VH-VL binders against q9h9l3. Designs and how they scored, part 4

Target 1, 176 residues: q9h9l3
Amino acid sequence: PRKMVAIDCEMVGTGPKGHVSSLARCSIVNYNGDVLYDEYILPPCHIVDYRTRWSGIRKQHMVNATPFKIARGQILKILTGKIVVGHAIHNDFKALQYFHPKSLTRDTSHIPPLNRKADCPENATMSLKHLTKKLLNRDIQVGKSGHSSVEDAQATMELYKLVEVEWEEHLARNPP

## First folded at step 1 (VH-VL)

Design ac6 (framework fv_amlenetug)
Fold by ESMFold2-Fast, scan of step 1:
Structure ac6 (fold): chain C 176 residues (1-176), chain A 123 residues (1-123), chain B 108 residues (1-108)
Amino acid sequence: as target 1 above (176 residues)
Amino acid sequence: EVQLLESGGGLVQTGGSLRLSCAASGFTFSNYAMTWVRQAPGKGLEWVSAISYSGGSTDYADSVKGRFTISRDNSQNTLYLQMNSLRAEDTAVYYCAKEPDYDILTGSYFDYWGQGTLVTVSS
Amino acid sequence: EIVLTQSPGTLSLSPGERATLSCRASQSVSSNYLAWYQQKPGQAPRLLIYGASSRATGIPDRFSGSGSGTDFTLTISRLEPEDFAVYYCQQYGYSPWTFGQGTKVEIK
């Protein structure tokens, strides 16, 4: 597990009343923050709610979007065998309909040392926006046009790098 | 009626190369993702490779990555599988198969299959 | 890689009897992305069921699929002579797409 990537997905609402979260964009960056993957993704289900305020997804983005099954194959090929960093990453894996080994998963919403550095309760789930502002002095997810999954993935990797040495040593001593 | 017809199979020596073709008819070929699935004699099915409707995206089983290349020619309604560095364990009947319309709430299952073409790799 | 294990390996029955075929996944198959195929000697596989329970076009209603998560079942309510074949399950929830080893339904 030498290689590490960070992922952030945007979801739209499908199913009854738009309550199901379906993948509509995925961004993956490498350790240095370089973009490895960034595609709009067409869900197989009818989109009920674009959730544009949060997702940044609009109907226009779906016109040339990569179909879900093709995008999923491409994404899983990048993630397989790597340490994958994300924020509340269970939601991304659920949208991808994918299992990633817990030993290779790093969730920046559940790393006690990271919360400690941000002067937050160690076991609280803090938002990516809050941690990024507190620890990197940077505003992400600004405005009313929705989030940039590239920006979020880059911020997530930078946050993890702040605690990487300490957390990897902890995981070596306390395997998940 | 949807028809898929494979060709290009035959006998080849270990380390050799073969190119398989699949001629499609009875549907708008350029609108559908296509796949290759193989079956070793007396054994079960193994997915080999997939290609998107435009040819812009491809995927491969780990057992063939770096050796096989899937491609398509939408103007000729033909799917290809270029097989290089062939091994004895690549001996199988190779099926061309079509994925369903993406409007269906499903992943990659295969609604139509060709007859298959036999590839035999020996020393 | 999700491993699919089919049981029994061989099922010996007479025409008119009910056949129940099992497919067990090593990990949960998300969104019930599981298909069933029928294959007769010398022929290509034929799609029977997709999405665990949806019948493919032209497939008789004696074929039904059920299950979710890791345990899936194909049921043939009343075997016809043409139903004696090998049946494969396939998952398409996780890349790579994988097939079970097959269950042979043979005449007793």
Scores: ipSAE 0.005, ipTM 0.464, lowest interface PAE 15.9, mean pLDDT 86

Design ac7 (framework fv_amlenetug)
Fold by ESMFold2-Fast, scan of step 1:
Structure ac7 (fold): chain C 176 residues (1-176), chain A 122 residues (1-122), chain B 108 residues (1-108)
Amino acid sequence: as target 1 above (176 residues)
Amino acid sequence: EVQLLESGGGLVQTGGSLRLSCAASGFTFSNYAMTWVRQAPGKGLEWVSAISYSGGSTDYADSVKGRFTISRDNSQNTLYLQMNSLRAEDTAVYYCAKSDEGYSYGDWFDPWGQGTLVTVSS
Amino acid sequence: EIVLTQSPGTLSLSPGERATLSCRASQSVSSNYLAWYQQKPGQAPRLLIYGASSRATGIPDRFSGSGSGTDFTLTISRLEPEDFAVYYCQQYGYSPWTFGQGTKVEIK
């Protein structure tokens, strides 16, 4: 548990027509759901589209945001060498411009036992909101003001804990 | 019971070298980041260096960069601080401490060892 | 680097009184990554509070932490004889990790 954290990132649109996803917030929680990191992050490029409906990011959050290079260093210090849990986590790693070892990565969007518990096909990709409602009876990502990355990271860790014993045993027998 | 025991302190001449050790017991050493914090006689606490649980990442205070090297041996449950080019201002009690949340190194510290005194003189 | 300034430098109080110790940062401390330590003469520091307000295991409830951003407070609601010591704040929100210069709580 000490070597395990959960992460959730929020991205804004940069580049032509806002098509490039750039990191604008990152939240990391420990095994118990305590916040280890939660910062708004200033992309090095001009923000074209805040994607506020999903990201929850507004111009006001950028005023004192941590520059990307600094935030990246802080985040990587937390993640390096730890088991990192996330939902569709490749998007978070892409935004961080970071490669995390597959053997230390746990993606709750690709864990067959978790889908089975939610009465979903094992190989389907289910949203974090759906799995959290089905398995934890909690509503996350409520309203039109955007997601809370802290809330999403906490839900992701709790979901993983439902299948942790079974899934770690599977990975020990079938190393990634 | 979690214990940290520092050793290797002593009197050393300006420009000399010393290696400090910290023996850890009572916890899975390889799962935690470790740090060195020093305290000059009658002064406050100064963070010196930190190392991630695997030894893959290290960090240093500007005052010791290029002179001190932190390392660990997870098979022996031991943390090290190699101190080179020692100066009078390096005179301090050196504490080993366990880092116990989040950051790969340098967060809050619990527990601390008893400390080992390093005296640097001409 | 973030500079932490503690005040007062020395706080002279009697047992049973409330102690309020301040720690102010030169810039905002991210996510309330601030800890408080107690140090008695000849001893190693002891963790009291982490994350600005969470008590460490075994720490009596007379100790409490509060604050955010640049202004943090450690409160000891009713001083006991064993509480007379030096107290340090520490930030771990941004490298390098830094400590305040300490506040000595002494018997009046």
Scores: ipSAE 0.000, ipTM 0.464, lowest interface PAE 15.9, mean pLDDT 86

Design ac8 (framework fv_amlenetug)
Fold by ESMFold2-Fast, scan of step 1:
Structure ac8 (fold): chain C 176 residues (1-176), chain A 123 residues (1-123), chain B 108 residues (1-108)
Amino acid sequence: as target 1 above (176 residues)
Amino acid sequence: EVQLLESGGGLVQTGGSLRLSCAASGFTFSNYAMTWVRQAPGKGLEWVSAISYSGGSTDYADSVKGRFTISRDNSQNTLYLQMNSLRAEDTAVYYCATDEYYDSSGPEAFDIWGQGTLVTVSS
Amino acid sequence: EIVLTQSPGTLSLSPGERATLSCRASQSVSSNYLAWYQQKPGQAPRLLIYGASSRATGIPDRFSGSGSGTDFTLTISRLEPEDFAVYYCQQYGYSPWTFGQGTKVEIK
């Protein structure tokens, strides 16, 4: 499965109480970790909370950001028909207001053999940072500037590759 | 089902160190930012520290900055608070609680709380 | 930091009466990110209201929150014996998160 990409999105708070997560950045990498897409995205609603501590998004990033409708179209053209890898990926799809087929979706937060390799309980949801440190010996999401969605997407793809053969065989025998 | 359980509290001398643990069960721990809140005997609630869902970002109240370190181990579903250079004014019951859900679609305020663990600092 | 001031410090009331608790912020709380907690002796706090007016799951409808900006109110329409406790307001609109000093609702 060479028609495979990994995605990571950053969200800001919009709507009442900033409770709505709105897309503000999206990074997509190919199987080899090369960047296919990385843009700051301007939500259609007023940003109430930049969530900068986690998202890394600041007001300066919105100045030349791609409007949501345009960015969504670009992103969906890349994702459609491909196997999409992500970590807690349902959050990314929700922010994109997009349905991706479950048969083509791979969520590294819900792959039991990946947890097993990291000496974690198979049914637990483990953070991307922990899995990356344990299995790739690499620190991600370091510092006070928020997360890099490119770094997160690259780490997610590398993690999936560790279990790709085993998990694809499992999915072929146990379709979602 | 859903539970947070603190441990590690006790009596410690001024200038000493103590490590608190908070064990989570019954929910997806790694999707929640977490916080520590303390309460001195007979006093109100005071926020102490917060950590992002991944552990990559932390924040501290000015009163504990440089002395306390918050950390988490998502593989063990456990939150920690390392307390160094303890002072008499750090005497309090320490609670762990859930904070922001990963994408802000979940619980908005401190929804799930532990039972608390007492830390007494004396000279 | 945003300072939250609760008033009164103590309310002495009888079961069946209405309790009105105030929380004032030193500056506007963004998006009404204001919560109310109930605490009984020896117990952890319990979330009652979030977003100034939204009732948390399992909280009886006699509890209601209102207000915006700098002025917020928790109302208990008809006090029941189990409602005699300490109540705290908390803002989560701007870091650091801060709590009010508490209002004790005690039996007359």
Scores: ipSAE 0.005, ipTM 0.473, lowest interface PAE 13.0, mean pLDDT 86

Design ad (framework fv_amlenetug)
Fold by ESMFold2-Fast, scan of step 1:
Structure ad (fold): chain C 176 residues (1-176), chain A 121 residues (1-121), chain B 108 residues (1-108)
Amino acid sequence: as target 1 above (176 residues)
Amino acid sequence: EVQLLESGGGLVQTGGSLRLSCAASGFTFDDYAMTWVRQAPGKGLEWVSAISWSGGSTDYADSVKGRFTISRDNSQNTLYLQMNSLRAEDTAVYYCAKGYSSSWYKGFDYWGQGTLVTVSS
Amino acid sequence: EIVLTQSPGTLSLSPGERATLSCRASQSVDSSYLAWYQQKPGQAPRLLIYDASSRATGIPDRFSGSGSGTDFTLTISRLEPEDFAVYYCQQYESSPLTFGQGTKVEIK
């Protein structure tokens, strides 16, 4: 349990028309859901679109934000060598400009037993909000001020725990 | 069980120096931000300084910036506050507190008993 | 600097009554960056509520937090003898971190 963490990142729009997703917040929780990391992160590029409705990020959060290079170093130190759980986690790793080994990555958007428990097609990509409501009977990402990456990371860890024994056994028999 | 034990407080003269220590146990020290919060006799809480999980980021209240230095030794599970150029208004109980997360932007969930610092002329 | 102003300064109540404590910020604080602490005489502060409304581990459900923007409230639904203490709000939206001046909840 100490070698497993869950991550959720929030991105803002940078580049032409704000189409590039740049890291602006990262939350990491441990196996029990305790917060290990939660910082606002200042992108190296000009922010064009805060995407506040989804990200919850506003201009005021950038005043005390940790510069990307420093935050990346802190985050990677936490993730390296650990099993990292996330939802559609490839987006988070892309924003971090980081490659995490497949053998140590768990993506709750792509775990067939989890979809099966939610009565969804095994190969479908279901949203975190949908899986959390179906399997944990909890509403997340409610309201109009954006998502809480802490709440999302905690929900992601709890979802993984529902299939952890079955999925780890599957991965041991069928290494990625 | 999470425990934080402060030491190093005492009587010191104006212009003097003092170093506070906070010994941590019962949790993975290097996963969490740490802070110092003080409370003058009969007054409320005043944040003094914070340090991230790695020691890579620090912050200070304007009243102590340039005079106080926060640091941590993750190998010894110990937090420090080096206090220089002490003033009478620095007289307070100094509490060591654990961040809820690796950064100090989440509140403080466990606190030590506090150590009294008295600065006199 | 975000200044937090708590009211009332002192609240005199009996066990079993409802306590409502206010914390007003000099500028908007996102609700995810406000905490409440309890401090009893001779003791260190204890975290009650974080992110304006989330109860910390081990905190009884009679404690609840609410509010957004500049106006936040801590409610104790039915005061127990052990709840008579000083309560502080704190923001962690921006540096420097700041606390309110405190509200003393005392036995009538």
Scores: ipSAE 0.000, ipTM 0.473, lowest interface PAE 16.3, mean pLDDT 86

Design ad1 (framework fv_amlenetug)
Fold by ESMFold2-Fast, scan of step 1:
Structure ad1 (fold): chain C 176 residues (1-176), chain A 122 residues (1-122), chain B 108 residues (1-108)
Amino acid sequence: as target 1 above (176 residues)
Amino acid sequence: EVQLLESGGGLVQTGGSLRLSCAASGFTFDDYAMTWVRQAPGKGLEWVSAISWSGGSTDYADSVKGRFTISRDNSQNTLYLQMNSLRAEDTAVYYCAKDRYYGSGSYLPDYWGQGTLVTVSS
Amino acid sequence: EIVLTQSPGTLSLSPGERATLSCRASQSVDSSYLAWYQQKPGQAPRLLIYDASSRATGIPDRFSGSGSGTDFTLTISRLEPEDFAVYYCQQYESSPLTFGQGTKVEIK
């Protein structure tokens, strides 16, 4: 029950007009916020848009990046059998081309008690930046250089910890 | 230092065509998206068109869609705007501008050229 | 499209005074996608502020930006002679990119 990690991925745009999101960085932290994994990842497809304002990824990061197939294997070894916390985590799993069991998945963008604590509508999808500012009084995703997936994963774990007891009890009574 | 120099402006009859060029220097041209913004005499700024760092994607304001084509030649550090079926309301100073964010499609202009005047009359 | 409305249209002030310029969006704009530009007669626009509050390279600290949602503000804490110009806000969150109509800061 204590095997819990938080994940945050950065994606770049590939495919027509750069509209396909391809994995380009992944950070995984443990319950205490210690980094278990943090690598730049080379997509198998041509990068059309680095989305640097959000992703923080530049061409230089791709030079020594871990190829997607290898990175995916490393990441899945860490995630398998653990409770995985993320924000809008379906995007991360899609980029990883991975299915994680719903019973072991915790999405901080879809936890009504968390929105309630933030004085937001329970069924609204709030950004990680907003929830972190409102509930932890911390500014993340600041500046022009893009987001830190490590910072985002750490914030996501801390947000989940605010509702962990309540939400785990809810899930035990209402299994997915 | 970043330098952008527009050329190709001038007087054109309604229905005519004109091609603008923007010569870029002082930065790695093929790492940044580029945009065209225009300003009619005595009026405000209006975004016209944008192109990604690779040239793989383009976007246009509704007022110019189907008439204008943005393109770039990364080997020559040059941005182009091909303007067809020109109308009186296309009269403006046309500015070339560089995107702020490396490899991005945000189209936030951080450096601008001096502008080139296009006058469309009957 | 997102319409940006600036107010006031004209500010008549003296050097040394504080200028406060408003930009109101027709729809919510994330603060990470709001910029301010300065334009002097006969010159190209100059980027002042991006991501609502970040100063561009070479911009003096008397310029500051703030705001979120639909309301954004550019503040010039103590006007200098070179600050008398037209100021434009811009959103870059969604296509089409849009600019406000401008606020002219002129010498009284």
Scores: ipSAE 0.006, ipTM 0.509, lowest interface PAE 12.4, mean pLDDT 88

Design ad2 (framework fv_amlenetug)
Fold by ESMFold2-Fast, scan of step 1:
Order: structure tokens, then sequence, then C-alpha cells
Structure ad2 (fold): chain C 176 residues (1-176), chain A 122 residues (1-122), chain B 108 residues (1-108)
């Protein structure tokens, strides 16, 4: 069967008033949670707002960071042909300027059975932090110094595993 | 705007059964988890049972587990509590309440019904 | 089970005074998933505060909530005649959901 990975990206603010989200870190883990990729990434545009409270990214992380075009190539080689799991994953794909096939994409913010297990409305978008606490009894994104994209990718994979059998059967019957 | 109206309370003997109903109006019923909370005469509030927005998940206080069943009919905007093997300590006003929307579970109760009295005696 | 203990049991005050009500949890309410309710005789409870400090829709700003961990407070900055009631705290951090035993705020 196809291999499965989970991805989580951190973005910084570029463009006017820092309102554009640009990729600044990407973490990819395999099915068991082992890290396949974790690099700081240098955006091609000037960083206006590091968004450190959420991204965990500081100016020192950009020193010798992998240039965007090179990082993108590395990341796409890992993602191509695999089932990619993420949370609100359209943001990650947008930051990567990449289209991944819908048939191989799994978004834990948009899986009705997962929301049902967490006692959330099926069509609502719930935060990764809450789903992880409710379903895995684990606290992520703790403190005020930013998120770990590795931690978030690992949590996202574990959340998907809770509904994997049911959701894969649903997708086989109802292809996207 | 939001209204919850309980019914079905009354006097019942120990070991008996009752079914409570809660008719909801003024909001999209199937977007919210629903809860039953009771209050014995002159006493405080005690959570009894909860049901998710779809009815796919239920939860119960240990004191009622195995005796009470919560259910809902989203097509009729109605919440139910089936109470079996009633005991004297089940005597209380039973309130239905709407849970906060954020996670569809009974986090906090933003709207309450007027309550229906259940009296269990020998 | 998280046990919530409210104090004092009864608070006797006059209109215009400040009321401070305590709710202590037997275990940490780490997410600050704590709510406060007001109940008047013969009436259903009314939500005042959720997530420890968020005021519910339609609730006057004289009501405020604070605290974290095991120690939570409801403050009524200046009591109005309609504020004399019983107040309950409630945690939704873990099942079973639990309420405190209540604090009665009565007129002196």
Amino acid sequence: as target 1 above (176 residues)
Amino acid sequence: EVQLLESGGGLVQTGGSLRLSCAASGFTFDDYAMTWVRQAPGKGLEWVSAISWSGGSTDYADSVKGRFTISRDNSQNTLYLQMNSLRAEDTAVYYCARSGYSYGRPYYFDYWGQGTLVTVSS
Amino acid sequence: EIVLTQSPGTLSLSPGERATLSCRASQSVDSSYLAWYQQKPGQAPRLLIYDASSRATGIPDRFSGSGSGTDFTLTISRLEPEDFAVYYCQQYESSPLTFGQGTKVEIK
C-alpha cells in the first residue's frame, strides 16, 4: 500500500504589514512518528513579522536556513506518491506553492468521524491542540514561545490513526 | 429566542420508570450537544448525562450509569432521558441544557429549560 | 473526579458592595474549563462566565471571573438588588462534569 506521512509547517509574515504567510519551517514524520524532514526555511521575501508566539521562529533560525526553492524540492520528493496527513493542510500546501492530489490528502481538521469522537460538530474546524488533548490525553503547543512543528506533525499522525480504518473505507467508497 | 421545554416528570414508585422529554426551539438543534442536570430539593446542581450533537456519543454520571439512557431525535428537535430502576435519591428537578458550541460536548451550559420535577417514593 | 469546593457558603452583603466568591478544585483545571452560574429561587440556572474569565452574552460587566489551576474567583464589583442569588461553579475539564456546592449571596 502507499506510504503515509504527516506534515506541519510554520509560517512567518512577509509582504505589506507582514500579512502574507511564507514558509519558514517544515517538519515531516512517518507513520510511526519518526522525523523524515525538519528544516528551517528562508523565505525569498523580507521577513516583516516572525510571529514567534505561534511559529517559534526567531531571526537566528534564518542564519544558514535552507533557501525556499531548495527546501521545496526536498519536501516535494518526500510527499510525492504518498498519503499526506495534516491539520488545515491547505495552508501548508499554499505555503509550499504545491498541489497534492485530493485522493492522497488527509486533513484532520476536516474528518467527520474524528470530530465525532471528540464530540465536535462534524463540519466544524477544531484546533489541533484541542483534538489532541480530548482524544490522546496529551498537551501540545504549551507555553508562549511558539509551536514545535515536529510535535504538531506527530500529534496529527496519531489523531489520523484513530480513524484511519473507517476513513480509508469511506474514501474507497466515496472517492474525492 | 432559544427555548428548552422539559416534560414527563411526576411521582413514581421506587424501581419504576419515567421518560423525560425536552423540546428545543430557536436554534439549530443538531449543531449542539445536549445535557441533563438535576437538582434535589434544597440541594445543589448535579450533572446526569450528556449526548453529542449527532447522538453518536453519550456520557453518564456513575450514579445513573446502567439505569438512565439519554437519546435525541434531531428531526423533531427533542432530547430524551429514559430513567429506569428509579431510587429515592433520584428525586430532583431535571433540567435540560444546551452545551457550548465550540466542541459539541457539554463544556458549559449556555441555555437551560425551566425544569421538570421527578419524585421517587416508596 | 474533580471536586469543586465553594467558599464562603453564605455571603451577607448590602447593595453597592463588592462580592468575591471562591471556587477551589481538588485537581488542576489545566485548560481553565470552568464556568459560573447564577440561580434565583424557583428559576433555572443562568450562565455568567465560561473559560474562567469569558463573560456570557448579555451578562453585565460588573461580573468578572479570574483564576487558573485549582483556584478560581467570581467577582461582582457592585451588587445590584437582582444579584442576590445562589452562585455555582462548574468544571468541564474532565468527565464526570462537576459543580461546586454553591455560595448564597444574601441581603444583610
Scores: ipSAE 0.000, ipTM 0.458, lowest interface PAE 18.0, mean pLDDT 87

Design ad3 (framework fv_amlenetug)
Fold by ESMFold2-Fast, scan of step 1:
Structure ad3 (fold): chain C 176 residues (1-176), chain A 123 residues (1-123), chain B 108 residues (1-108)
Amino acid sequence: as target 1 above (176 residues)
Amino acid sequence: EVQLLESGGGLVQTGGSLRLSCAASGFTFDDYAMTWVRQAPGKGLEWVSAISWSGGSTDYADSVKGRFTISRDNSQNTLYLQMNSLRAEDTAVYYCAKATYYYDSSGRAFDIWGQGTLVTVSS
Amino acid sequence: EIVLTQSPGTLSLSPGERATLSCRASQSVDSSYLAWYQQKPGQAPRLLIYDASSRATGIPDRFSGSGSGTDFTLTISRLEPEDFAVYYCQQYESSPLTFGQGTKVEIK
């Protein structure tokens, strides 16, 4: 009975021309969708591009944001030893500079049965917005003022729950 | 100003080669998938090829597979289409266009389009 | 390959009238992956609608999209002189990306 959480991170652009993706917000929810963590995070490098249309992050959010090193420690304490669900989750782990075991990682962008339920090719990478609309009949990431990482984490957990039994059985037979 | 500007079109003989360029300005080029769409004189739109934000993934219409190569130079904010073994049926205005969402392995709708460059293939 | 068939091929109307354009897919297309474009002579296409019903930035309220599965509709509630153009639907659910053949909206 391993505990399961879902994560969604927002990144801003740092480095030359803003091309480095740096963690600027992280939301973690439990199996039932309750928020366990939701903080704005201050990158260690100068923010060149807030990417506000998608991230929802503005300069004012950085004023009282948790420094990266502190936030990372808090986040890793929540993730360690749990099954972690995310969408294109490698981006989140990269931003966290963190390795999570493949055996405890569930990426809803690469679960063939989930794509099959959505009438999508099993090997395609579908967006979270697409899968959520098709399978949960719910619109997320609405408007042009940025995404809610809480909303995205909650949708990701709900999507995983649609295939949980089938996928966990598959993983037990075919360890990653 | 967000802008895409195509160049490199012209008259070429059947079996020849041509390279199209698309110069991007006013947005972070590296964050978006890009596409080429063509339109033969008096006809409708036909998708040709797409490339992911990093250049790590490419896709092609069956009519051009093996003959055309899409590529991008993110340091120069430029998209390319290398066209080889050209046929009369490749005669068209070629448009480059930008996907609507920055992190996308496949193109969404295309919100910014260039004005097009004419490619005429004759024997 | 998903084939998109637009109807009618030509729609002859007067300014002030309602235009209803149809796009039928050979296979089911999720509404999240259908778009509509407007093209005027000598110009590049302009995105009108994405995800079947979402208006692109700067597109007037008179344009609306609807539909799901295999049947999609673009509606222009009250034609303005600048709306006489060719309209294309496009699916981006599966490769290859495909466009309909176009519907020309012309002055009666």
Scores: ipSAE 0.005, ipTM 0.485, lowest interface PAE 13.4, mean pLDDT 86

Design ad4 (framework fv_amlenetug)
Fold by ESMFold2-Fast, scan of step 1:
Structure ad4 (fold): chain C 176 residues (1-176), chain A 122 residues (1-122), chain B 108 residues (1-108)
Amino acid sequence: as target 1 above (176 residues)
Amino acid sequence: EVQLLESGGGLVQTGGSLRLSCAASGFTFDDYAMTWVRQAPGKGLEWVSAISWSGGSTDYADSVKGRFTISRDNSQNTLYLQMNSLRAEDTAVYYCAKGLKYSGSYPYFDYWGQGTLVTVSS
Amino acid sequence: EIVLTQSPGTLSLSPGERATLSCRASQSVDSSYLAWYQQKPGQAPRLLIYDASSRATGIPDRFSGSGSGTDFTLTISRLEPEDFAVYYCQQYESSPLTFGQGTKVEIK
């Protein structure tokens, strides 16, 4: 079987008024939830807004951060050829300036059976926090000091496992 | 299975130099970040230096910046710490430890070697 | 640098008792980037907990971590003879990486 990983990225605001989302942390876990990668990443542009409440990124994290170009190479080496699971994963791929094949991408924010299990409308985009609480009875992203991208990646993989058999069968019958 | 074996420790005079080695086996060495952590006799743990899996990124504690150099030889599965301008305060057991896979950062360390003693005297 | 202060310095307990070890940071470790290690005399440290509460591979479930911000706790629910050791917390919120001074758990 093709190997599967889950990813979660944290972004900070760069550019005018901090409107540009730049990669500042990336966490990748394997099928069992073991950490394969977890790095702070230094954007090439000046950080205007750390978005700390959500990202958990502070100025101190940038001192030892891996430059974007190097981090991107490391991350892509892990993702290439694997099934990549994420939540609203298009944002992560945009921040990475990377295109992952749709046939190997699994977005837990757009899996109708997952929403159905959570008693949510099938075509609604539900937050990772909501789905994790409903389906795994677990609270993530608690507090006001930012999210743990490792915790988010682990929760994302666990959510996908709940619908993996059904969804993989659906994708085999309806290739993206 | 995973083994880290430090060597190169010994007695050295203040102002001298010493190179430590850490031979790794039982895992794919070139995929993991590595670190050196020291412990002075009867004292706690002090982080010294770390290096990314590729060797492209290094970091140092302020107490050793400019004096110590961390490096790795992925072809030989060996981590090094070159120590120059040694001081009495550098006397410690030096441990090498394995970090995260494909990591340029150095958060925590899951396997450690047995350590090698470095004694700096005048 | 972030200074980690562990308390108490020494816990004197008997096998079967519960141990509660504290680690306080001089500034917030907001990402809960905190690990715990165990070190026995003459041995290298062993990773127990990372990200404040995640148990490392092979670590018995009697070990648990909790806390956030500046206050973190390591709990050993029922001490086994092999658990008498020194325990260190470590932060990776910011460089340089720092360790607490250690808490010694000794047999009463």
Scores: ipSAE 0.000, ipTM 0.461, lowest interface PAE 14.9, mean pLDDT 87

